# VH-VL binders against Exosome complex component CSL4 homolog (exos-1), part 28

Target 1, 208 residues: Exosome complex component CSL4 homolog (exos-1), of Caenorhabditis elegans (q9xxd2)
Amino acid sequence: MLAETLVAPGDKVLDAIGEYRMGKGLYEANRRIFASVAGFVNVYGFRDKSDNLVQVIEVRRSEDQLDNELLPFHGAIVTAKVMAVGLRFAKCDIISIGDKVYKKRFSALLPKKKLRPLEPELSEPFKNFVRPNDYILAKVCEDAEIKDKFVLSIAEDELGVVLCRGRFGEPMQKVDWNTVVSTRTGKTEPRKMAKVPQKCTLPTQSVA
Below, E stands for the ipSAE of ESMFold2; O stands for the ipSAE of OpenDDE; V2 stands for 0.75 times the mean of E and O plus 0.25 times the DockQ between their complexes.

## First folded at step 14 (VH-VL; framework fv_dalutrafusp)

Design j1 (from i1 with heavy chain D101E; at its last look DockQ between E and O 0.46; V2 from the best seeds 0.71)
Fold by OpenDDE, look of step 14:
Structure j1 (fold): chain C 208 residues (1-208), chain A 120 residues (1-120), chain B 107 residues (1-107)
Amino acid sequence: as target 1 above (208 residues)
Amino acid sequence: EVQLVQSGAEVKKPGESLKISCKASGYSFTSYWIGWVRQMPGKGLEWMGIIYPRESETNYAGKFKDQVTISADKSISTAYLQWSSLKASDTAMYYCARFYENYYSYFDYWGQGTLVTVSS
Amino acid sequence: DIQMTQSPSSLSASVGDRVTITCRASQDISSYLNWYQQKPGKAPKLLIYAASSLQSGVPSRFSGSGSGTDFTFTISSLQPEDIATYYCQQEYETPYTFGQGTKVEIK
């Protein structure tokens, strides 16, 4: 039943538009229909001027504030896991907002431009900021160039890496706001560490 | 319709320079990456490098770094692959491809390929 | 660089057969894996992205599965038009490396 499905930006709603008319909160790409906003899929019907029944599919935000809090929103501080580092974006999964863990992971992008207030260097800017498998505190923000995914920023000093592991899976310790050290090898690596008081308990994801 | 049209086959001698082209159409050229992939005769696909035309940002595989130059002209929606000095070992089919970068990334449209033959 | 190893290098099967190709990454790449089809004398074509997502217009007999280091590409019922070389490609980190390819032929 499509009508009560929670979707996030970029989620596929339909393989094809079919007999539906596309409403708000959706976009078409490669003949597939995707959500452009976070919300619930809604289908409603009306009769057109020719008395034909038209079905419209749309994504609506919940009127319930509680439900909205269950979704990443602009300005929210979230915990995300860096899944991979691409060319222009780090690929991230949003895991939680504050102390509340989401029921599902939301896909997000961390653009190069959102790593620091100043424009990052073009060549491998992520290497000095975040690595795959890092957990970050990030702000959900809007980017005019990215319409189909949540966008994250760690540009603020209070945002950045909160948990990171070394190449051997060992815990890394914070040396300063820009450096971590391997507990195994003693080697230092660059990271943009969040300036957060130590009490932010990351939800213990059971490393399966 | 998205199309990548590559320049025609080239026959060259070792030491000669070469620049092949990939003209894109049917989409915003500055919103996607263009990658180059080499395929030697009877061999597999090799990722060479990629360019973001909007900013002329490039990334090369180590094997191809300083061996080739990837460039783009935004005004005519064309990407280029060039050699300053060809080797016999450069004989291969070269493909350009549009690279979509998002949470998941892939090459979704490919040129028809340019055959480059380098022989004394 | 991440190494991608496909198995087998080549296979021959009958029309209607189930065909399975394996791709192994030298490290964990999550689901950042694509599958391409290259027919003889043609450019590659994207079939699968995100390890298991079917590209638009691709027949449903094609599928992908796996995560981490081990991935599988499957043709549920081999058709004559499926004669091609298939490649896996990781997009986890640059350089975006390909597997060596698997040549699929019909008996």
Scores: ipSAE 0.839, ipTM 0.954, lowest interface PAE 0.5, mean pLDDT 91
Fold by ESMFold2, look of step 14:
Structure j1 (fold): chain C 208 residues (1-208), chain A 120 residues (1-120), chain B 107 residues (1-107)
Amino acid sequence: as target 1 above (208 residues)
Amino acid sequence: EVQLVQSGAEVKKPGESLKISCKASGYSFTSYWIGWVRQMPGKGLEWMGIIYPRESETNYAGKFKDQVTISADKSISTAYLQWSSLKASDTAMYYCARFYENYYSYFDYWGQGTLVTVSS
Amino acid sequence: DIQMTQSPSSLSASVGDRVTITCRASQDISSYLNWYQQKPGKAPKLLIYAASSLQSGVPSRFSGSGSGTDFTFTISSLQPEDIATYYCQQEYETPYTFGQGTKVEIK
């Protein structure tokens, strides 16, 4: 049994602890080492003050992993992909929090009233701000009318579009904070660009 | 229970005006879109346009923009579809339907339809 | 506007047959596709949303699949009450266009 192994409670992890130190999610019975929770076997090491390599074996519960399992929370800065633009909401998938990419995407809504600090005028179409396949930096927030999905805001100047593609999938170049231009057609499109781009991480492939 | 009840069938001549209604009940009228869908005789469904009654916000399909007017009266929970000058080609069944908008969106409740016949 | 093309335009099948209807979008619409059933003389009724999610109260013999541009709707065992015209509809961008419909009849 060694690193990266998925285990269930009661599964044997080791025949003996050996030189490992027992970490979380393990117990010893009958001279054997067993998982006490479901999760992945993890081994990590450090050198102590005496320059000895200390290796710790643990079972990290997927749902309890601190940084990798933290759900989007109110106030968090996330990277999301705009999947479609509806009538009153953009439909988004949250893909990462800070520089950490989630294993699964979370469905979210970006209300029109969360596009700017003051709500856009009724005559301003949603497409002036974001479009499908845009990647945005957004803040997770609460909404009085939306209770069943994560809600996003790009109202702050530093939030908004960070990557976008045109109608033909081509890269778009920023002209200013409200305008991009197609590298293929030369035509401009309005967007709400993030005024100070922040680092973000995009998945290279879907998580399993 | 959610219900959408439409006004009765209409027989009109070209050039006349018409306003048909869709009365909603059993839900918060101002919290959902109401859309209009045309079905010409023997043909499929056509999305005409939609209204959000709280703000009177509308969105029309291009071919129907400026050809019809969609409106709502919040005080009686009623949406309307209106023509200023009917054509023979406007002969069709017209449905109103409630549109649920979320991450996935759809028409969840439909009126019974209003048959409009425009003939000489 | 996004064009939705259904195939076939009509079909006849026996009770108990598996029936498959396809819907092709003129561009990638992800999974933003609905299926409606319209029985003769009646208003349409939602069966499936999100390409594959069954609406509450809809019999499990109905199913949907697909993403992107190509979608399928399946009745696993055709029943007499399933005589209807079936429509796909995209809800990816306005106008939220319908397919032309597929009429299903019993032989």
Scores: ipSAE 0.758, ipTM 0.881, lowest interface PAE 1.0, mean pLDDT 84
ESMFold2 (binder alone), look of step 14: mean pLDDT 94; pTM 0.953

Design j2 (from b1 with heavy chain D101E; at its last read DockQ between E and O 0.47; V2 from the best seeds 0.74)
Fold by OpenDDE, last read:
Structure j2 (fold): chain C 208 residues (1-208), chain A 120 residues (1-120), chain B 107 residues (1-107)
Amino acid sequence: as target 1 above (208 residues)
Amino acid sequence: EVQLVQSGAEVKKPGESLKISCKASGYSFTSYWIGWVRQMPGKGLEWMGIIYPGESETNYAGKFKDQVTISADKSISTAYLQWSSLKASDTAMYYCARFYENYYSYFDYWGQGTLVTVSS
Amino acid sequence: DIQMTQSPSSLSASVGDRVTITCRASQDISSYLNWYQQKPGKAPKLLIYAASSLQSGVPSRFSGSGSGTDFTFTISSLQPEDIATYYCQQEYETPYTFGQGTKVEIK
C-alpha cells in the first residue's frame, strides 16, 4: 500500500512489516499487516535516541470530508443490508451514507451486543431486531473483538430497520417501533424499527 | 499451532451415558466456537450444534436438541459432547471443529474424530 | 432447515481431469457456502469459504464459484491425492447444514 491510500478494516497494508515499525490502526496476521480501522495509510519517520532512522506505518482516520464519502467512518450513520444472521453477529453490507451510495459495499458485522443497550437473550439474539434482507440504519462503531470488519450498531432508538420484506418478498409495514406486519399475510413480526426517519439510499437491484 | 484433540473411541451399550471430549490448543479457546459434527457410518456430515466457550452459548440443530448436551470447560480448553442415554443409532464418528465466525464463517480446524459404537 | 443438495453423489475420473461438483441450496444463501474435503478415514478439511475463497495452503487447482442457490466446486486437474468425499456447507443460518457429499474416485 502507498502512503495516503484509504483502507478499510481488514485491508492488507503490507505483505510484511519489513523495516517499518507498526503504528496504530494496524494488526498483524500471518506476518501480513492489515488495517484495523478505516483511514489512510500514513508513514512517518523519526530519529531514535541512537540516531537511527525509524519509519512507522500507521492508519489514521481521515478528517477529510471527501475521504469520509469514500468509506464508512467511525460515528457515521449508514444504511446497511442485513445479509445473514449468524450466532454472534449479523452479517451486513454497508451500502450508503445518507443519500450517497458507496462505490462498493463494505462488509460489516452487527454484534448482538450492539442491538440494544442491554444484552439480548442468548438463544436468539437477533430474532426481535433484524432479519436477513432487512435494511437498517446503523452507526459505524468500534468493537475490540472485531478488527477486520466494520462494526455496526443499532442500539440507539433512532437506529434500526428502515425497510423489510416478508418471507414471500412482500413489503412489511411498520406497526410500531418494534413490530412490522406482512402486507400479504397480515402476520406480525418483531423488528427494531428506526425511530428517526432518515433517507436511505438503496440500490435498485437490492430490492427483491 | 491450532489443534483439536478428541477423546478415544468408545464402545457402549444402549442406555449408557457417554461424554466425549475435544481439547483445544494453540489459540484462545474462548474466542472461537466449537462445533460438533456427526458422521454415521458410510454417511455424510451432520451439523449437531455448537458452543462458544467464552460465553457458554450453545446452539443445536433441531434434530439434536435435547438429544445431546454440548458443554465446555474453559479452564482446560475442552469442549464436550454428551449423551444421557445412548441408542444404537448414535453409532457414528463425531468430530469437533473450530468455527470461525465472521462475515464469512467456517470450520477451519477439526479434531481427529471420536468413534462411538453403541451395540447390544 | 436449509437443504443442501450435491451432484453427483459420486464420480470417477482420471488423473488430470477436470472435476466439477455442484451444490444447490433450498434457498438463497448468498455466498455463505463452504467446501470441505474429507479423505478416507480422516477428518474434513476446509478448502473453500465464502463460495470462492481458497483457504490458505490449499492447492490452486481447487476452486469454487456461485452465489444464491447454485454453487460449483471444481478441481481443475484431478490428482491422486484428491480421492475424497467433498461436502458443501451453508453458513447462512443455523443449523449449518452440509450437502450429502460427493465421493470422488480415480479411475
Scores: ipSAE 0.905, ipTM 0.960, lowest interface PAE 0.5, mean pLDDT 93
Fold by ESMFold2, fold request of step 21:
Structure j2 (fold): chain C 208 residues (1-208), chain A 120 residues (1-120), chain B 107 residues (1-107)
Amino acid sequence: as target 1 above (208 residues)
Amino acid sequence: EVQLVQSGAEVKKPGESLKISCKASGYSFTSYWIGWVRQMPGKGLEWMGIIYPGESETNYAGKFKDQVTISADKSISTAYLQWSSLKASDTAMYYCARFYENYYSYFDYWGQGTLVTVSS
Amino acid sequence: DIQMTQSPSSLSASVGDRVTITCRASQDISSYLNWYQQKPGKAPKLLIYAASSLQSGVPSRFSGSGSGTDFTFTISSLQPEDIATYYCQQEYETPYTFGQGTKVEIK
């Protein structure tokens, strides 16, 4: 069960929590994750006390939506849906900031230059990173050329695809940070998956 | 304002090479795609391919890939469509058009067309 | 490649008539659909983008609707200058294919 999927109490949402933090509207039984309320599956980013971006999965009721007057702002971490992949941009709809879902989506562009820290090679296809119907965790940024739309970046390791569907609408399973596999066809597809940053901590060594 | 002016009509024989041009004016040439569209006699429009002159990036429809070459010369704001060996089936009207790419994308300005006739 | 199928292939109507043209995509293209007008002997001209948004300077008698796979183009009151062939085009994924066209004539 993935984003925009309507669920009822008792519906299975995930086979395992994986790298998500469990949000509202979910419960775990027998290591499986189920909806505790009726609503729609959503994924958003949350900064913990250590400033790590944590992926939160939840079930939301429609009445929790915000008015369209609350604009995405520069530096905000948003959840967006990839609507189509054009030539130099992916066309995205911003659906939420954190746990606050907008009533009406905002149009946004994800430039090829913003897919990773260094600009991808000209021949590297957009589809290696994102595809239509993917849900991404992205940062709102500014662009010198684009003034009439919100501009997104997934260049940071902690940004990228958080939920995706295959060509038949089926769930895709993460194989690694760059690869997903269709639960229906068994075929793999490349993606830039959002990572959970690990803090760099020197180990404390115990001596005898 | 924005203008796309194409080279004149061509009459060629099978096997000959040809390069037709599309000269742009009235806008920043390197900031927009230029696409090529074929219209065979009495037929509809076919998307052939597109170039972004600022980065020399191209994208071709599969049936035209390796059949034609799309290129551009930034110094004279001109895009080109080129055949190495023409066929009689290449007889058609060829349009260049500027492609606006945003959340919604489209061809907003068109050249007048170049008629290419290939006959024995 | 996404196939775009227009119907009808041609039509004749009187001045003032309402004219409707349909376009069907072989897969869901959301609202990434354009309509172009090509008058005899002329280059195409954009009329409608995003399935329903009129391009600047296009008369309000032209309209479009639809999403997903089924789209409709309408001329609310046909005028003599509307003699043309009309094309839909998807811009969802390359190649950005056109429909085969609909020739509109006045009786």
Scores: ipSAE 0.787, ipTM 0.903, lowest interface PAE 0.8, mean pLDDT 87
ESMFold2, look of step 14: ipSAE 0.760; ipTM 0.890
ESMFold2 (binder alone), look of step 14: mean pLDDT 94; pTM 0.949
OpenDDE, look of step 14: ipSAE 0.839; ipTM 0.953
ESMFold2, look of step 16: ipSAE 0.755; ipTM 0.887
ESMFold2 (binder alone), look of step 16: mean pLDDT 94; pTM 0.950
OpenDDE, look of step 16: ipSAE 0.840; ipTM 0.951
ESMFold2, fold request of step 21: ipSAE 0.785, 0.780; ipTM 0.899, 0.898
ESMFold2 (binder alone), fold request of step 21: mean pLDDT 94, 94, 94; pTM 0.948, 0.949, 0.951
OpenDDE, fold request of step 21: ipSAE 0.867, 0.903, 0.862; ipTM 0.957, 0.959, 0.957
ESMFold2, last read: ipSAE 0.754, 0.766, 0.753; ipTM 0.884, 0.887, 0.881
ESMFold2 (binder alone), last read: mean pLDDT 94, 94, 94; pTM 0.947, 0.950, 0.949
OpenDDE, last read: ipSAE 0.880, 0.849; ipTM 0.956, 0.957

Design j3 (from a6 with heavy chain D101E; at its last read DockQ between E and O 0.47; V2 from the best seeds 0.75)
Fold by ESMFold2, fold request of step 21:
Structure j3 (fold): chain C 208 residues (1-208), chain A 120 residues (1-120), chain B 107 residues (1-107)
Amino acid sequence: as target 1 above (208 residues)
Amino acid sequence: EVQLVQSGAEVKKPGESLKISCKASGYSFTSYWIGWVRQMPGKGLEWMGIIYPGDSDTNYAGKFKDQVTISADKSISTAYLQWSSLKASDTAMYYCARFYENYYSYFDYWGQGTLVTVSS
Amino acid sequence: DIQMTQSPSSLSASVGDRVTITCRASQDISSYLNWYQQKPGKAPKLLIYAASSLQSGVPSRFSGSGSGTDFTFTISSLQPEDIATYYCQQEYETPYTFGQGTKVEIK
């Protein structure tokens, strides 16, 4: 089988890329596909936003610690944790894709311009939309300026905060699509809530 | 290649206005924040505020809000720190610095500093 | 505002000594912490970001560790050119406050 075949740099992997998408550890020469590193051939697939099957072929280095997990891709719906809110970006960790929880977190940025369909007014604070430790349902997208990180959007009504905690770590209850209330203090906070939440998986590894 | 060059030292009297500058070169001026950091004589660093020249977005530390104005002129790649009425307590070294914002963020390049002395 | 408290405020050590500076945040800032060096009469210079990541061109004798509220900066073998004041800075939320500084001198 092609998968798990050991290859060395310069070994031919395929005579043509065909219907595969080229992953890492490969290069094309004379329309043929070769390994660029030593490692094992890996083939994986996923369905894109339009439900089309996309198959990716790659070579994984023998020293890699990847867990055979599907990487976040453009158009994917992910659950992410807001780690901090900066000036033009919220700093997020992607936790899961669809209903599958990753073993690793992937760093991502949520630009202010991706908080809603129309770019927010400059004076509108990030905290009206998301705050640190929120869990959000977001779409992975491309950005003209950001090329070195995954980029997220919560602009669509279906996307946004799905779980948030107050200043004491308490659960917050949705009041409406733009407001949550502390279950401990009764005080409200603005958020951009996901209006039609998709199925998502969140960490639950705490004990009483 | 990235360089921030600040205007020269200033000696002023209380009540006078002042505008000091920070000229940037070697990078896309409109794509990075420029921050201002105060260092009073014998004291540590204080984050004053920051501007994104691309859209003039600003953020001030509370103690400096309404005390100074941060601005930029993208046509000449220059950021400014401005007082309308100086006080003796404004005597300090003022640094501009470029702020790289990503998943981790920091001041990566600094100007040489502008010493402002306010005394009669 | 998040307060950043450095300890000690000053120290003296001999060339070759291991020097340790601590920085404590008033709240959890994850790993969003930077360390800067300011030599006398000079502008600050970034040494470490993300609590532990060494900036390009910074000597390997400098290191950082920590997460949450407690952070440590270490010079493994103090050199004469390391005479400076060292500042931590959080970049978790604005204002991006600095610690009060730790002055390092050669004995």
Scores: ipSAE 0.797, ipTM 0.905, lowest interface PAE 0.7, mean pLDDT 86
Fold by OpenDDE, fold request of step 21:
Formats: sequence, C-alpha cells, structure tokens
Structure j3 (fold): chain C 208 residues (1-208), chain A 120 residues (1-120), chain B 107 residues (1-107)
Amino acid sequence: as target 1 above (208 residues)
Amino acid sequence: EVQLVQSGAEVKKPGESLKISCKASGYSFTSYWIGWVRQMPGKGLEWMGIIYPGDSDTNYAGKFKDQVTISADKSISTAYLQWSSLKASDTAMYYCARFYENYYSYFDYWGQGTLVTVSS
Amino acid sequence: DIQMTQSPSSLSASVGDRVTITCRASQDISSYLNWYQQKPGKAPKLLIYAASSLQSGVPSRFSGSGSGTDFTFTISSLQPEDIATYYCQQEYETPYTFGQGTKVEIK
C-alpha cells in the first residue's frame, strides 16, 4: 500500500499513473510519477458528476512534528553542507534540523536567487556568499522550477554560513557578517554569515 | 524528441569572421544551458563555455574568454558561437550540447558538430 | 582549473574482456564526475553521471565508481560496438574540464 508512505522530492511514487488521477505534490517524468514535495502519499476517492468513481493520488505535507525528524519540510530551518557551487545552484546536503541529525542526508539546491532578498548579479553569484564545504543554516522553501530536490534559502539575515573552511581545509573565523578570515593564512574571504542567536549550536557530527 | 541541429561545415581563411549555430527543439529552450565544446583534429574534448538562454547568462573557460562569443536567440531556440577573426589554430570540430543543471549536472544531448577549417 | 587525467591513453582488448579506465582529478570533486563515449566521427554520448549512475538507455555493461579524486569506468564485457574514445568530465566547478580521453580498440 502506497498510502501513508513518507516521500521526499524526487522519490518515485508510481511506475505509471494507471487509473489514478494525479493530485497535488506530484509530477510526471517519462510516464513515472514522482513526489514534488515532502510528505506522505495519500489516496482518496470520489464520484464525479457522471457518477464515476475517481481515485486521486497525492502527496500531503505532514504537520506532525515527529515527521519533521524524518524529513525536511517546507519552512523548516535546517543545517546543510555546501557540496559544490554550480552555475545557478549551489549543491547541498541537508544534515540536520536544529540539534537533531537526520538518519540520511537529503540532496538540496540553493538557487542564486535565494542568496539575498534582492536579485543577485549574473556573474559568479555565489562567490560572496557560500563556498564548498561550508555549513549553512537555511530555510527549506519552494521553487516552481525545482521539483525533484529540496530547495534552500539563506536570504534572511538569520540564515547563512555557520561554519566554513578555507582552501586548505582549515577553519575560518568570522570577522563580520560578510567576511571570514583563514586561521592558516590570515587572508579574508567573503561569506554571508548567519546572524544566529547564541543558543544555536551545530551538531558535533557536522564538524568532522 | 530533444534535438540539437548545428549549422554546416565551414571553410574559411585566417582573419575572417564566423558565426555557427545550434538549433534546439523538443524541450523548453530557456530552461536548460547550452554548452560549446571544441575538438581539435585527433585531440580530446575541450569545454569552451556555456549560456543559459533564459537570461543570457554566460560562462567561459579562461582559454576561450574574449576569443569567442556565445549567444542565444530565444525566439528561434538557437545558440551561437562566433569569431571576429579566425586563426588557423581554430580549425576543429565544434559541438553544442544541452547541459542539465541539478544536484548532478551533465551534457545529455549533443549536436552533430560543425567542422570549421581555417586555412590560407 | 581542475585537471582530469585518464589512464591509459589507449588500450586494445578482445570481445568479452573486462575493460577498466581510470580518471584522476587534481582535487577532491566528490562524486561530480561524468563519463562520455565518442564513437569515430560521432558526437559524444553521456553514459554515466554522478560517478556511478547509469544514464537511461545505456547498457548495463557500463559502470562507474569512485569518489574524491580517483574514479573508475568499467565495461564488464567489451562489445564490437564499444569501439570509441571515452572521456571523464568533472562538473564540480567551472570550467567543466574533460580528461584527455581513452581510446578503446578491439584486437
């Protein structure tokens, strides 16, 4: 039974739509049905105006706090590691929510348009914000262009880099909200640092 | 079906200008990158640069920066590679390719290539 | 720029043989590596993405493995139609550089 199964964006729900009508939270690719949102699979039936029985399959977002420990959900603040910086997206792994580490890492994208409230410059948009191996505090959000991955935002002032490493893998120290300094070389680099209240600590596993 | 169709072979002399084309079909042209790859005779593949037709964002490899211009016309789903002044060393096969950008990115569809020969 | 180095530059094997090609990156690129096949006189074709994921429609005899700096491409049983040059390509950062290629021939 597909019903009540928790799914993440990009997870396959059905090999084919079959007799189901596609509801919300799903998309079709190559005749397969995938989740476009995190939630649980729900199937419900109704009779249409012609008295035909219609079955609808959908993905519903969970409001259960326990589910948030299993999957990132829209609006959640998560810790993610920047794995690589692309052209339009930074590639990230979601690691934890608050002090709770997920059982697995979730693939996510950080779009250039989600780096700051204003539209970023076209050229090298990530250079001043995040770099590979940085850990960021980010909000899980929606993007109509991205259906198969979690989408992250660090646009809010409270969000951004919380831990960063230099080119030699050395830890970098915060100088200000937009600058870090290498503990090895003394050189400064730009970063969008999160304005985190004193009580926010990174999980110990994320530092290794 | 996704297709990239490139313009025909070119024979030019040094100093001449050239613009070759890559026409895309079968998908949303403005939602994917188009990259250009050079292959000199008997040599390997060289990433030249890339354009996102949706906003005309471009990125060049250092070797090709200011040597070529990459552009796109959304109205006809066509990407271009152009030289203002060709050199003999520009003799090569040039490929356009669709670049899918995601958590993992790759060139999934390729044009058939355009052979450019520059000789005196 | 990230340098990609393939080994060997060329090889000859018999039909049915296991063929292995290696690719080394000049720095850690995680799993952001693709493999392409280029047959003589043809455009390249994507075979493997994310270091080990098989592209749709590609035969299962092709595989990839590795992470970090060292990657391996394998043909489990070489077929006549596999005569081609194979390229690794990093997509970790621009420019998205290719290896120099490995020419595979049949004895």
Scores: ipSAE 0.904, ipTM 0.958, lowest interface PAE 0.5, mean pLDDT 93
ESMFold2, look of step 14: ipSAE 0.772; ipTM 0.896
ESMFold2 (binder alone), look of step 14: mean pLDDT 94; pTM 0.950
OpenDDE, look of step 14: ipSAE 0.837; ipTM 0.952
ESMFold2, look of step 15: ipSAE 0.752; ipTM 0.886
ESMFold2 (binder alone), look of step 15: mean pLDDT 94; pTM 0.947
OpenDDE, look of step 15: ipSAE 0.840; ipTM 0.952
ESMFold2, fold request of step 21: ipSAE 0.768, 0.775; ipTM 0.890, 0.891
ESMFold2 (binder alone), fold request of step 21: mean pLDDT 93, 94, 94; pTM 0.945, 0.947, 0.952
OpenDDE, fold request of step 21: ipSAE 0.879, 0.831; ipTM 0.956, 0.956
ESMFold2, last read: ipSAE 0.787, 0.786, 0.776; ipTM 0.902, 0.901, 0.892
ESMFold2 (binder alone), last read: mean pLDDT 94, 94, 94; pTM 0.952, 0.950, 0.952
OpenDDE, last read: ipSAE 0.886, 0.849, 0.904; ipTM 0.957, 0.957, 0.959

